# VHH binders against CTO1 family protein C17G9.12c: the designs that were tried, part 25

Target 1, 274 residues: CTO1 family protein C17G9.12c, of Schizosaccharomyces pombe (q9uue0)
Amino acid sequence: MLYIVDFDETITTYDTIHLLAEAVNKPEEWSVISDKYWQEYLAWREALPHSTTLTSYLPLLGGSRYLEEASIKRIEKSQYFSGLSEGALDNIVQLITLRAGFVEFINALVPDLRVSKTIFHVLSVNWSARVIEQTLLHHTDLTADLLCVHANDFDFDTSTNTTNGRILARNASSLLMNSTDKVREFRRIVQTDAVSSPLNVVYIGDSPTDFGCLQISPISILMRSNQKYYDILSRFEDVQLVDISEFPVQKAVPGKKIIYTCSDWCAIQKAFLA
Below, E stands for the ipSAE of ESMFold2; O stands for the ipSAE of ESMFold2 at other seeds; V2 stands for 0.75 times the mean of E and O plus 0.25 times the DockQ between their complexes.

## First folded at step 11 (VHH; framework vhh_7yz9_2)

Design q5 (from p5 with H106R; at its last look DockQ between E and O 0.70; V2 from the best seeds 0.70)
Fold by ESMFold2, look of step 11:
Structure q5 (fold): chain B 274 residues (1-274), chain A 120 residues (1-120)
Amino acid sequence: as target 1 above (274 residues)
Amino acid sequence: QWQLVESGGGLVQAGGSLRLSCTASGFTFSNYAMAWYRQTAGNEREWVAFIGTAGDTTYAKSVKGRFTISRDNAKNTVYLQMNSLKPEDTAVYYCATHRYYGPGSRFDYWGQGTPVTVSS
């Protein structure tokens, strides 16, 4: 099995990007940056046409690139994330809570990971691959050789051993900012690391940045982090949401993509690792 | 704990006005943008208005020119003045804020909402 898994609110209980901003502790500067992003996001979101299918919705999600790029540019221009030590980033790890059952699930998977019977990747739009990596290494039996994180990351100034204010892609061809970026990298992971059989690849995510991967993955799981996202998917004519307890579905509805749903990793473990 | 409490909803004739209030507690209100959303039965919440920490505002096209968002940081309160109301404005109105930022942005703090009914 090739697992490709989102981080924030899929592995973690809460989004963790705000912890990165809070570590800088310049809330007035952050407010200026975040206000502009929200203004642009709301204007973009309001202008989206109504979609009745996931297939027609996904290209519209790709239209967010310009506002996501503008956000990163503002952050870099302001130098907001300049001057963070590795220790400051590592301290964030202790503030992160993992979703119920994840530690047990991943630790049960480790023997198969060691012999390459199973492969585990994280695919995330987060800004710190370091925080993702350290969180997983700290809380689980994973070792660095068993884990591959595809995300953005803070660049470091080697002369000061602190961040230099830039956000770069890590283990990805370019910045990961929206659903189309995740699909691009999902396909690269599958082409290099997996058998192409539908039974061999699982994508697990929780939010609209995951919707493209949920559509194309042979096995797709929505972590129910927010009822809003479940509701969005449930209205699409080309999607069938099925509780993970029914895995594997015996009679799929023709013309619909099955996306399994669950609220924690205990349910995934019961379905896959019983 | 973060709390948002809306008030000021009610019944009003088309063409009338209402002023909604939302009082915040549990966080440094002046550091967070505020927004109003509204929801009709069976539909997603739709964005109505935004006010930034510096007081700059943005409005959905359907309400621009009729609604005004404002804030009073000393009272931890955001307001929505709704003028020239139409039956289409009938909804439950929610104020919202967020702590989270970045790709896939989310509003994670909502009030319980205040219902507004605009009769034809």
Scores: ipSAE 0.585, ipTM 0.842, lowest interface PAE 1.7, mean pLDDT 89
Fold by ESMFold2 at other seeds, look of step 11:
Structure q5 (fold): chain B 274 residues (1-274), chain A 120 residues (1-120)
Amino acid sequence: as target 1 above (274 residues)
Amino acid sequence: QWQLVESGGGLVQAGGSLRLSCTASGFTFSNYAMAWYRQTAGNEREWVAFIGTAGDTTYAKSVKGRFTISRDNAKNTVYLQMNSLKPEDTAVYYCATHRYYGPGSRFDYWGQGTPVTVSS
């Protein structure tokens, strides 16, 4: 089984990206960046056409990439993230809570990970692969050799051992900013690590950045972090949402993608590791 | 405890004016952009107006020139002045905070809404 899993609000209880900006503790400077993003986002959102299928919706989501590129350019120009120490980043790890059942699920998986019967990847638009890695290593039985994180990361100035203000890709061909970027890297992971048929790949995510991967993965799980994302998917004519307790569905409806749903990792463990 | 409390809604004749207020508490108001949205039954909320922390404003096309958003940081209050009202403006109006933190990381907090009815 090849697991490819989102981090924020899938593994974690809450979004953790906000903790990165808050660790710098310059909220008035961040407001300038945030305001400009929101002005652009609202204009983009107002211009979006209707879509009745996930297939037609995904290219529209891809159109948001320029918003995130513009934001990163503003962040780098301002040097907002310059000067963070390893200790400052480690303090963020201590603020992160994991979704119910994740630690139990991953620790139950470790024996199979060690013998390569299963593989575990994190795929995220987060800005700190370091925080993701340290969170998982600190709270679970995972070791570094059992885990691969594909995300963005802060670059470090080796002379000061602090961040230099740049955001770069880690274990990815370019920055991960939206659903299209996650699909690109999902395909790279599968091409490298799939050891059997596509049925052996599972993607788990919670939000629109995951929708592309949810469409293309042989087994797709929506973690129900927010009812509005469930509602969006439920309206698409080419999607069928099914509670994970019914895994595996014996008879797929032609023309519809089955996406399983759950609220915690206990349900996933029961379905896959029982 | 974060709170956003809208007021000022009601019944008004077409062509009239109405001023909505939204008072905030429980957070540092001056650090958050504010927005107004509106919603009719069976439809998604639609964005109406936005005001940044420094006072810069933007408006949805359907209300530009008729509605004005403003804020008073000393009173922790955002306002929506609605002029030249049309029956199409009938909706429940919601106040919201907005803050962006990165890809897929948009923080929103919402008020309970105040109904506005514009009669023809």
Scores: ipSAE 0.812, ipTM 0.922, lowest interface PAE 0.6, mean pLDDT 92
ESMFold2 (binder alone), look of step 11: mean pLDDT 85; pTM 0.868

## First folded at step 12 (VHH; framework vhh_7yz9_2)

Design k4 (from p5 with H98S R99S; at its last look DockQ between E and O 0.81; V2 from the best seeds 0.00; counts 0 for: pae O 2.1 > 2)
Fold by ESMFold2, look of step 12:
Structure k4 (fold): chain B 274 residues (1-274), chain A 120 residues (1-120)
Amino acid sequence: as target 1 above (274 residues)
Amino acid sequence: QWQLVESGGGLVQAGGSLRLSCTASGFTFSNYAMAWYRQTAGNEREWVAFIGTAGDTTYAKSVKGRFTISRDNAKNTVYLQMNSLKPEDTAVYYCATSSYYGPGSHFDYWGQGTPVTVSS
């Protein structure tokens, strides 16, 4: 089984980006950066046409690239994330809470990970692959050799051993910013690790950045972090939402993509590991 | 713990005005952008207005020119002045903010909402 899993609000209970910004502790500077992002995001969002299918919705989500790139450019130009030590980033790990059942699920998976019967990847638009890695290593029985994180990361100045203010791709061909970027990297992971059978692939995510991967993965799970994302998917004519307790569905509706839903990792463990 | 409390909703005749308030607590209000959303039955919440920390404002097309968002950082309060109200403005109005920034992020803190009914 090849697991490809989102981090924020899928593994964690809440998004963690604000913790990265708080570690810098320049809230007035951060507020200016964030205001411009939200202003652009809201304008873009309002301009989106109505969509009745996931298939037609996904290209529209891809249109967010220009505003996501503009945000990264503003962050880099301001040097907001310059000067963070590795220790400052590692201290963020103590502030992160994990969704119920994740630790038990992943620890139950570790024996199969060690013998390569299963593979586990994180795929995230987060800005610190380091924080993701340290969170997983700190809270679970995972070791670094059993885990691959595909995300953005802070670049380091080796002469000062602190961040240099740039955000770069880590274990990815380019920055991960939206659903289209996640699909690109999902396909790379599958090509590398699921050569013999694509039916052994599970994608788990919670939000619109995951919707592309949820459409294309053989097994797709929506973590119900927010009712509005469930509601968006439920309205699409080409999607069938099914509680994970019914896995595997015996008869799929033709023309509809099955996306399983759950609220925690305990339900996933019961469906796949019990 | 972040809290948002709306007030000022009610029944108003078409063409009339209402002023909504949203009082915030549990965070440094001046560091966060604020937004108003509204929701009609059977639909998802739609964005109405945005005000940044520096006071920049942006409005949804349907309310531009009729609604004005403002904030008073000393009172930890955001306002929505709604003029020239139409029956189509009937909705539950919510104020919102976000604790985080990132790709795919949305406002994640909401008030309980204040209902507004605009009679014909």
Scores: ipSAE 0.480, ipTM 0.791, lowest interface PAE 1.9, mean pLDDT 89
Fold by ESMFold2 at other seeds, look of step 12:
Structure k4 (fold): chain B 274 residues (1-274), chain A 120 residues (1-120)
Amino acid sequence: as target 1 above (274 residues)
Amino acid sequence: QWQLVESGGGLVQAGGSLRLSCTASGFTFSNYAMAWYRQTAGNEREWVAFIGTAGDTTYAKSVKGRFTISRDNAKNTVYLQMNSLKPEDTAVYYCATSSYYGPGSHFDYWGQGTPVTVSS
């Protein structure tokens, strides 16, 4: 199996990007950045047409690129994330909790990972691939050679060994900001690592940034982190949501993409590793 | 703990007015933007109004000119003054904020909502 997995609220219990902002501890500066993002986000959402299919919804999600790019540029221009040490980033790792069953699931995979029978990637729009990697190495039996993280990352000033305020792509061809970006990198990962049948690929995610990958992956799992996202998918005429306990479904409904759902990693382990 | 509590909803005749309040606690209110949303049965929550930390305001087109959002930082309260109410404004109204910034879920803190019914 080639596993391609979202991080925030899929592997973790809560979003972790806010922990990066809180570690800087400049709440008045953060509010200026946050206000502008919300203003642009709300304008974008109000302009969205109604969609009845996931297929028609996905291009609309791609339309968020300009507001996501504007937000990153504001962050970089303000230097908000400048001056974080490696120790400050490591302290964030200590604040992160993992979703139930993930550690057990990953540790059960490690023997197969070591012999390349299974491959595990993280694909995320998060701003710190370092924090993702350190979180996984700290909590699981994974070693760096068994894991590849595709995300954004803070750039470092080598003279001070602190972050320099820029956000760059790590193990990705460009910044990862929306669903379209995740699909781009999903395809790159699959072309590199799954030269055999595409039926060996599983995507696991929880939110709209994952919806493109959920549509195209042979096996797709929605982690039910938020009922709102389940409800969005459930309304699409071209989507069939199926509890993971029924994996694998033998008769798909024609014209509908099966997306399995679960609330924790224990359910995934039972379905795939039992 | 971050807490938002709405009040002021009720039954009102079309053409009437209501003022909603949302009192915040557990965070430095003046550092966060506030928004109002509303939801009718069977539909997604829709954005109504936004007020930034500097007091700048933005409104959904359906309410612009009729609704006014304001804030009183000394009382940790955001208000929604709703004038010229129409039956289509009938909804549960929620105030919202977020310390979260970035892709994914954008409003993580919500009140319990206050129902508004506008009779014809």
Scores: ipSAE 0.429, ipTM 0.754, lowest interface PAE 2.1, mean pLDDT 89
ESMFold2 (binder alone), look of step 12: mean pLDDT 85; pTM 0.865

Design k5 (from p5 with F50S K61D; at its last look DockQ between E and O 0.92; V2 from the best seeds 0.74)
Fold by ESMFold2, look of step 12:
Parts: sequence; structure tokens; C-alpha cells
Structure k5 (fold): chain B 274 residues (1-274), chain A 120 residues (1-120)
Amino acid sequence: as target 1 above (274 residues)
Amino acid sequence: QWQLVESGGGLVQAGGSLRLSCTASGFTFSNYAMAWYRQTAGNEREWVASIGTAGDTTYADSVKGRFTISRDNAKNTVYLQMNSLKPEDTAVYYCATHRYYGPGSHFDYWGQGTPVTVSS
């Protein structure tokens, strides 16, 4: 099994990206960044057409890329994230809680990971691959050699051993900012790992940044982090939402993508590892 | 303990005016952009207007020239002055604040809403 898994609100109980900005503790400077993003976001959202299918919805989500690019450029120009130590980033790890059943699921998976019977990747729009990696290493039996994180990351100034204010892609061809970017990197992971190893592919995510990967993955799981996202998907005429307890579905509805749903990792473990 | 409390809604004749207010507590109001939305039965909430921390404003096309958003940071209050009201402005109006923290990281907080009815 090739697992490709979102981090925030899929592995974690709550969003963790906000912890990065808050750790800098310059709320007035962050307000300027947030205001500019929000003005652009509201204009973009007002112009969006209604969509009745996931297939037509996904290109609309891709249109958000310029908002995130502009935001990152403002952040880099202002040097907002300059000067964070490794210790400051590691302190953020202490604030993160993992969704029920994840630790048990991953620890049960470790023996299969060691012998390459299964592979585990994280694919995230988060700005700190370091925080993701340290969270997983701190809370689970994973070792660094068993884990690959595809996300953004802070660049470091070697002369000060602190972040230099730039945000770079880590294990990705370019920055990861939206659903389209995740699909790009999902395909690269599958080309590398599934072609060279005949594993079935599972994508697990919770929110619109995951919707593209949920559409294209052979096995797709929506972690129900927010009823709003379930509701969005349930309205699409080309989507069939099925509780994970019914995996694998014996009879699919023609023309609809099956997306399994669950609320925790215990349900995934029962369906896949029982 | 965040609170957003809207007031000033009610019944008004077409062509008339209303001023909505939204009083905030539990956070540093001056650090947050504020927005007004409205919702009619059976429809999605519609963005109406927003105001940034520096006082810059934006409006939906449907209300440009008729509505004005403003804020008073000393009173922790955002206002919506609604002039030249039309029956299609009838809705429940919501005060909101939004915060961006990165890709897919949008924090929203909403008030309870205040109903506005514009009669013909």
C-alpha cells in the first residue's frame, strides 16, 4: 500500500499552519499580510461560478494559486519568518495533538514500512516540513528513513543557525500551495514509487486542498475534519461518499468517484489492517 | 471568548436607510479585518463589504455606491451604512472577521446576524 497523506486536520486534530505565524509574535505585521490576502481572496471568491461536479470545481480551486504566491512573496519581502531557531520550531511541535488512532495506526504500520511492504508519504501545503517531520518522529515509532515529507520548508542561514525568511519547496518540484500543486506532486510520487513497486495507492485528506488528489487516487479517504467539506463533496453529482466501514465497496455507481469517509484513524486501521 | 454582536437591523421602506453596527470583544479588534455578509433563505451567504486594519474598503458590485463600511477602533465597532435600500437587500446580515495564516489556513468568526427587511 502506498499511503499519501495530508497533515493538517488529517494527521493532526487541528490546523497547525497558524502556529508558525503566531510563533513570530508580530501580530500587527501579520495583519498587513492577512489583509492583503483577504482583499484578493474576497474578490476571487465573488467571481467564482457555481459548480455541480467535482470535475468542474477543481479547475476553479486552481485559480487560488496567485493569491498564495502573492502572499509568500509579501512574507519573504518583509522577512517575517527570519530569525527562527530550530528550537523555536521544535517548540511548535509540543503544541500539536494528533487525531485519534493515528499513532496506533502508524506504529502498527512500521514493521511493513521497514520491509517496504508499504510506503508512507506526507503531502502538505504547510510551510514547515521540519515541524511535520519532528511531530511524526516525536509522537510515533517512525524513524526518518521510513518517512518522506513533501511540503514547503523554511530556509536556514548557516551563519546564524536561524531561518532566513525564505520559503522553499522540500521534496517537491515547486511550492505546494493548493489542490493543483498537490495533484502535481501526487503524480510524481506515484510515478516514482508505484511504478518501481507494485503498490495500491491511498490518498487521505480532509479539505479542498485535497480534493484533486481525492479525485485521482485509486483509493480516496476524506477525514471528516469539518462538516462543511463533507457537505461540499456530497452535493457533487460525480461523487459518491461511502463510510470507510464499507470498504471495499462491491458495487460502485457508474460515473461517480467513490470517496470513503471516516472521523478517525481507528476506522482506517480496522478497514485496512484488520 | 470572542464575541461579534450585530445590531441596528429592522424594517425599512424601499429607498430608506439603516445603519448596522457590530461590536467586538475578546480580541484585539484593530488587528483584524472586518466584513459584512448577508443571507436569504435557501441561499449561500453573500459577501457585502469588507474593511482592512488600515481602513481600506471593498464592496460587492450589488451594493457599490449605496453601502458604506467603516470602523471605529476605539469602540471596537464596525458599521454598515445602507442607503437607497431595495427589497432585494432583505436578508439576515452577519458581521465576520477572517484571518489568513497560510495556504488552506483561513480562520473565520461570525456574529449571530441581524435581520433587515426592506418593504416595497
Scores: ipSAE 0.673, ipTM 0.835, lowest interface PAE 1.0, mean pLDDT 91
Fold by ESMFold2 at other seeds, look of step 12:
Structure k5 (fold): chain B 274 residues (1-274), chain A 120 residues (1-120)
Amino acid sequence: as target 1 above (274 residues)
Amino acid sequence: QWQLVESGGGLVQAGGSLRLSCTASGFTFSNYAMAWYRQTAGNEREWVASIGTAGDTTYADSVKGRFTISRDNAKNTVYLQMNSLKPEDTAVYYCATHRYYGPGSHFDYWGQGTPVTVSS
């Protein structure tokens, strides 16, 4: 099985990206960044047409890329994230809680990961691949050679051992900012690993940045982090939401994409590893 | 512990005015942008107006020139002055705040709403 998995609110109980901004401890400066993003976002959202299918919805999500690019440029220009130490990032890791069943699930996979019978990737729009890696290495039996994280990351100045204020792609062809970017990198991962092994592919995510990957993955799982995301998908005429306990569905509705749903990793383990 | 409480709604004749208030508690109000939304029965909430932490304002096209958003940070209160009201302004009006933290990382919090009815 080739696992491609979102991090925030999929592996973790809660979003962790806000912890990055809060660690800098300049809330008034962050308010300026947030205000500018939100002005652009609300104007963009006001103009969006209504969508009844996931297929028609995904291009609209892609249209928001410029909002995230503008935000990152403002963040870099202000040098907001300059000067974070490795210790500051370790402190963030200590604040992160993992979703029920994840540690048990991933530790059960480790023997198969060591012999390449299964493969595990994280694919995330998060700004710190380092925090993602540290979280997984500290809380699970994963070792660095078994884990590949595709995300953004803070660039470090090795002479000061602190961040230099830039955000760059890690194990990705360009910055990961939206659903379209995740689809691009999902396909790159599949082409690389599907050539070397005929593994089934599963994508697991929780939010609109995952919707593109949920549409195209052979096996798609929505982690129910927030009822509003479930509700969005449930309204689409081309989507069928099915509880993971029914995996694998043999009576699919023609013309609909099956997306399995669950609330924790215990359910995934029962479906795939039991 | 976060709280947003709207008030000032009611019945008014077309052409009239109302001022809505939203009082906040449980957070540092001056660090958060505030917004008003409205909702008619059977429809999604519609954005009306926003005010940033620096006092900059933006408005939906349907209310420009008629509605004014303002804030008083000392009173933890955001206001919506609604003038030249039309029957199509009839809705439940909600106070909200939003925070951006990164791609896909949005925080939002909503009040309970205050009804406004504009009669012809």
Scores: ipSAE 0.677, ipTM 0.840, lowest interface PAE 1.0, mean pLDDT 91
ESMFold2 (binder alone), look of step 12: mean pLDDT 88; pTM 0.894

Design r1 (from p5 with F107Y; at its last look DockQ between E and O 0.97; V2 from the best seeds 0.87)
Fold by ESMFold2, look of step 12:
Structure r1 (fold): chain B 274 residues (1-274), chain A 120 residues (1-120)
Amino acid sequence: as target 1 above (274 residues)
Amino acid sequence: QWQLVESGGGLVQAGGSLRLSCTASGFTFSNYAMAWYRQTAGNEREWVAFIGTAGDTTYAKSVKGRFTISRDNAKNTVYLQMNSLKPEDTAVYYCATHRYYGPGSHYDYWGQGTPVTVSS
């Protein structure tokens, strides 16, 4: 099994990206960045056409790239994230809670990871691959050689051993900002790991940044972090949502992509590792 | 305990005006952008107007030139002045806060809404 898994609200109980800005603790400066993003976001969302299929919805999500690019440019220009130590980033790890069943699931997977019977990747739009890695190493039996994180990361100034204010791609061909970027990197991961080893591929995510990967993965799981995301998918004519307890479905509805749903990792373990 | 309380809704004739207010508590109001939305039965909430922490404003196309959003940080209050009202403006109006922290990291809080009816 090749696992490609979102981090925020899929592995973690809550979104963790906000903890990065809060660690800097300059809320008035962050308000300027946030306001500019929201002005652009609301104008973009007002112009979106109505979509009845996931297939037609995904290209519209791709149109959001300029919003996140503009945001990152403003963040870098302001130097908002300059001067964070590795210790400051590691302190964020102490604030992160993992979703029920994840630690048990991943620890049960470790023996198969060591012999390459399974492979585990994190694919995330988060701005700190370091926080993701340290969270997983801190809470689980994973070792660094068993884990690959594809995300963004802060760049460091080696003379000060602190962040220099730039956000760079890590284990990815370019910045990961939206659903389209995740699909790009999903395909690169599959080409590397699944073609030479014919593992079934499963994608697990919770939110619109995952919708592209949920559409294209052979096995797709929506972690039910928020009812609104379930509701969005449920209205699409080309999507069939089924509880993971029914995995694998015997009779697919023609023209619909099956996306399994669950609320925790215990359900995934029962379905895949029983 | 974050709270947003809208007021000022009611019945008004087409061509008339209303002023909506939304009073906030439980957070540092001056650090948060505010917005107005509206919703008709069976439809998703529709964005109407936005005001940033520095006072920058943006409006939906359907209300531009007729509605004005403003804020008074001393009173923790955002306003929506609605002029030249049309029957199409009939909706429940909601105020909201918005905060962005990165891709997919949106923090939004909503009021309970105030109904506005514009008669022909």
Scores: ipSAE 0.844, ipTM 0.928, lowest interface PAE 0.5, mean pLDDT 92
Fold by ESMFold2 at other seeds, look of step 17:
Structure r1 (fold): chain B 274 residues (1-274), chain A 120 residues (1-120)
Amino acid sequence: as target 1 above (274 residues)
Amino acid sequence: QWQLVESGGGLVQAGGSLRLSCTASGFTFSNYAMAWYRQTAGNEREWVAFIGTAGDTTYAKSVKGRFTISRDNAKNTVYLQMNSLKPEDTAVYYCATHRYYGPGSHYDYWGQGTPVTVSS
């Protein structure tokens, strides 16, 4: 099984990206960045047509990439994240909690990971691959050689061993900012790992940045982090939402993509590892 | 505990004016952008107006020139002055706060709403 898994609110109980800005602790400066993003976001949302299918919705989501790109440029210009030590980033790990059942699930996979019977990737729009990596290494039996994180990361100034204010792609061809970017990297992972080993591919995510991968993955799981995302998907004419306890569905509705749903990793373990 | 409480809704005749207020508690109000939305039964909430922490404003096209959003940080209050009201402005009006921390990292908090009815 090739697992490709979102991090925030899929592996973690809560979003962790906000912890990065809060660790800098300059809330008035962050407010300027946040305000400008929201002005642009609201204008974009007002112009957005309604969509009745996931297939037509995904290109509209792609338009949001420029909002995130503009935000990163403002962040870099302001040097907001300049000067963070690796220790400051590692301290954020202490604030992160994992969703119920994840540690048990991943630790049950470790023997198969060691012998390459299964493969595990994290695919995330997060700004700190380091925080993702350290969280997983701290809480699970994963070792660095079994874990591959595709995300963004802070660049470091080697002379000071602190962040230099830039956000770079890590294990990805370019920055990961939206659903389209995740699909690009999903396909790269599958081309590398599934072609040479005929593994079934599972994508697990919780939010609109995952919707592209949920559409194209052979097995797709929505982690129910927020009812509004479930509700969005449930209204699409080309989507069938099915509780993971019914995996695998024997009779799909023609023309609909099956996306399984669950609220924790215990349900996934029962469906796939029991 | 974050709280947003709207007030000032009611019945008003077309062409009239109404001022809505939203009082915030439980957070540093001056560090958060505020917005007004409105909703009619069976429809999604519609964005109306936005005010940033520095007082810069943006409006939906349907209300621009008629509505004014403002804030008083000393009173932890955001206002919506609604002039030249039309029956189409009839809705429940909601106050909201918005915060962005990165891709997919949006933090929104909503008030309970205050109803506005515009009669002809």
Scores: ipSAE 0.841, ipTM 0.926, lowest interface PAE 0.6, mean pLDDT 92
ESMFold2 (binder alone), look of step 12: mean pLDDT 85; pTM 0.859
ESMFold2 at other seeds, look of step 12: ipSAE 0.837; ipTM 0.926
ESMFold2, look of step 13: ipSAE 0.824; ipTM 0.922
ESMFold2 (binder alone), look of step 13: mean pLDDT 85; pTM 0.861
ESMFold2 at other seeds, look of step 13: ipSAE 0.829; ipTM 0.924
ESMFold2, look of step 15: ipSAE 0.834; ipTM 0.925
ESMFold2 (binder alone), look of step 15: mean pLDDT 85; pTM 0.859
ESMFold2 at other seeds, look of step 15: ipSAE 0.838; ipTM 0.925
ESMFold2, look of step 16: ipSAE 0.830; ipTM 0.921
ESMFold2 (binder alone), look of step 16: mean pLDDT 85; pTM 0.861
ESMFold2 at other seeds, look of step 16: ipSAE 0.817; ipTM 0.913
ESMFold2, look of step 17: ipSAE 0.842; ipTM 0.929
ESMFold2 (binder alone), look of step 17: mean pLDDT 85; pTM 0.861

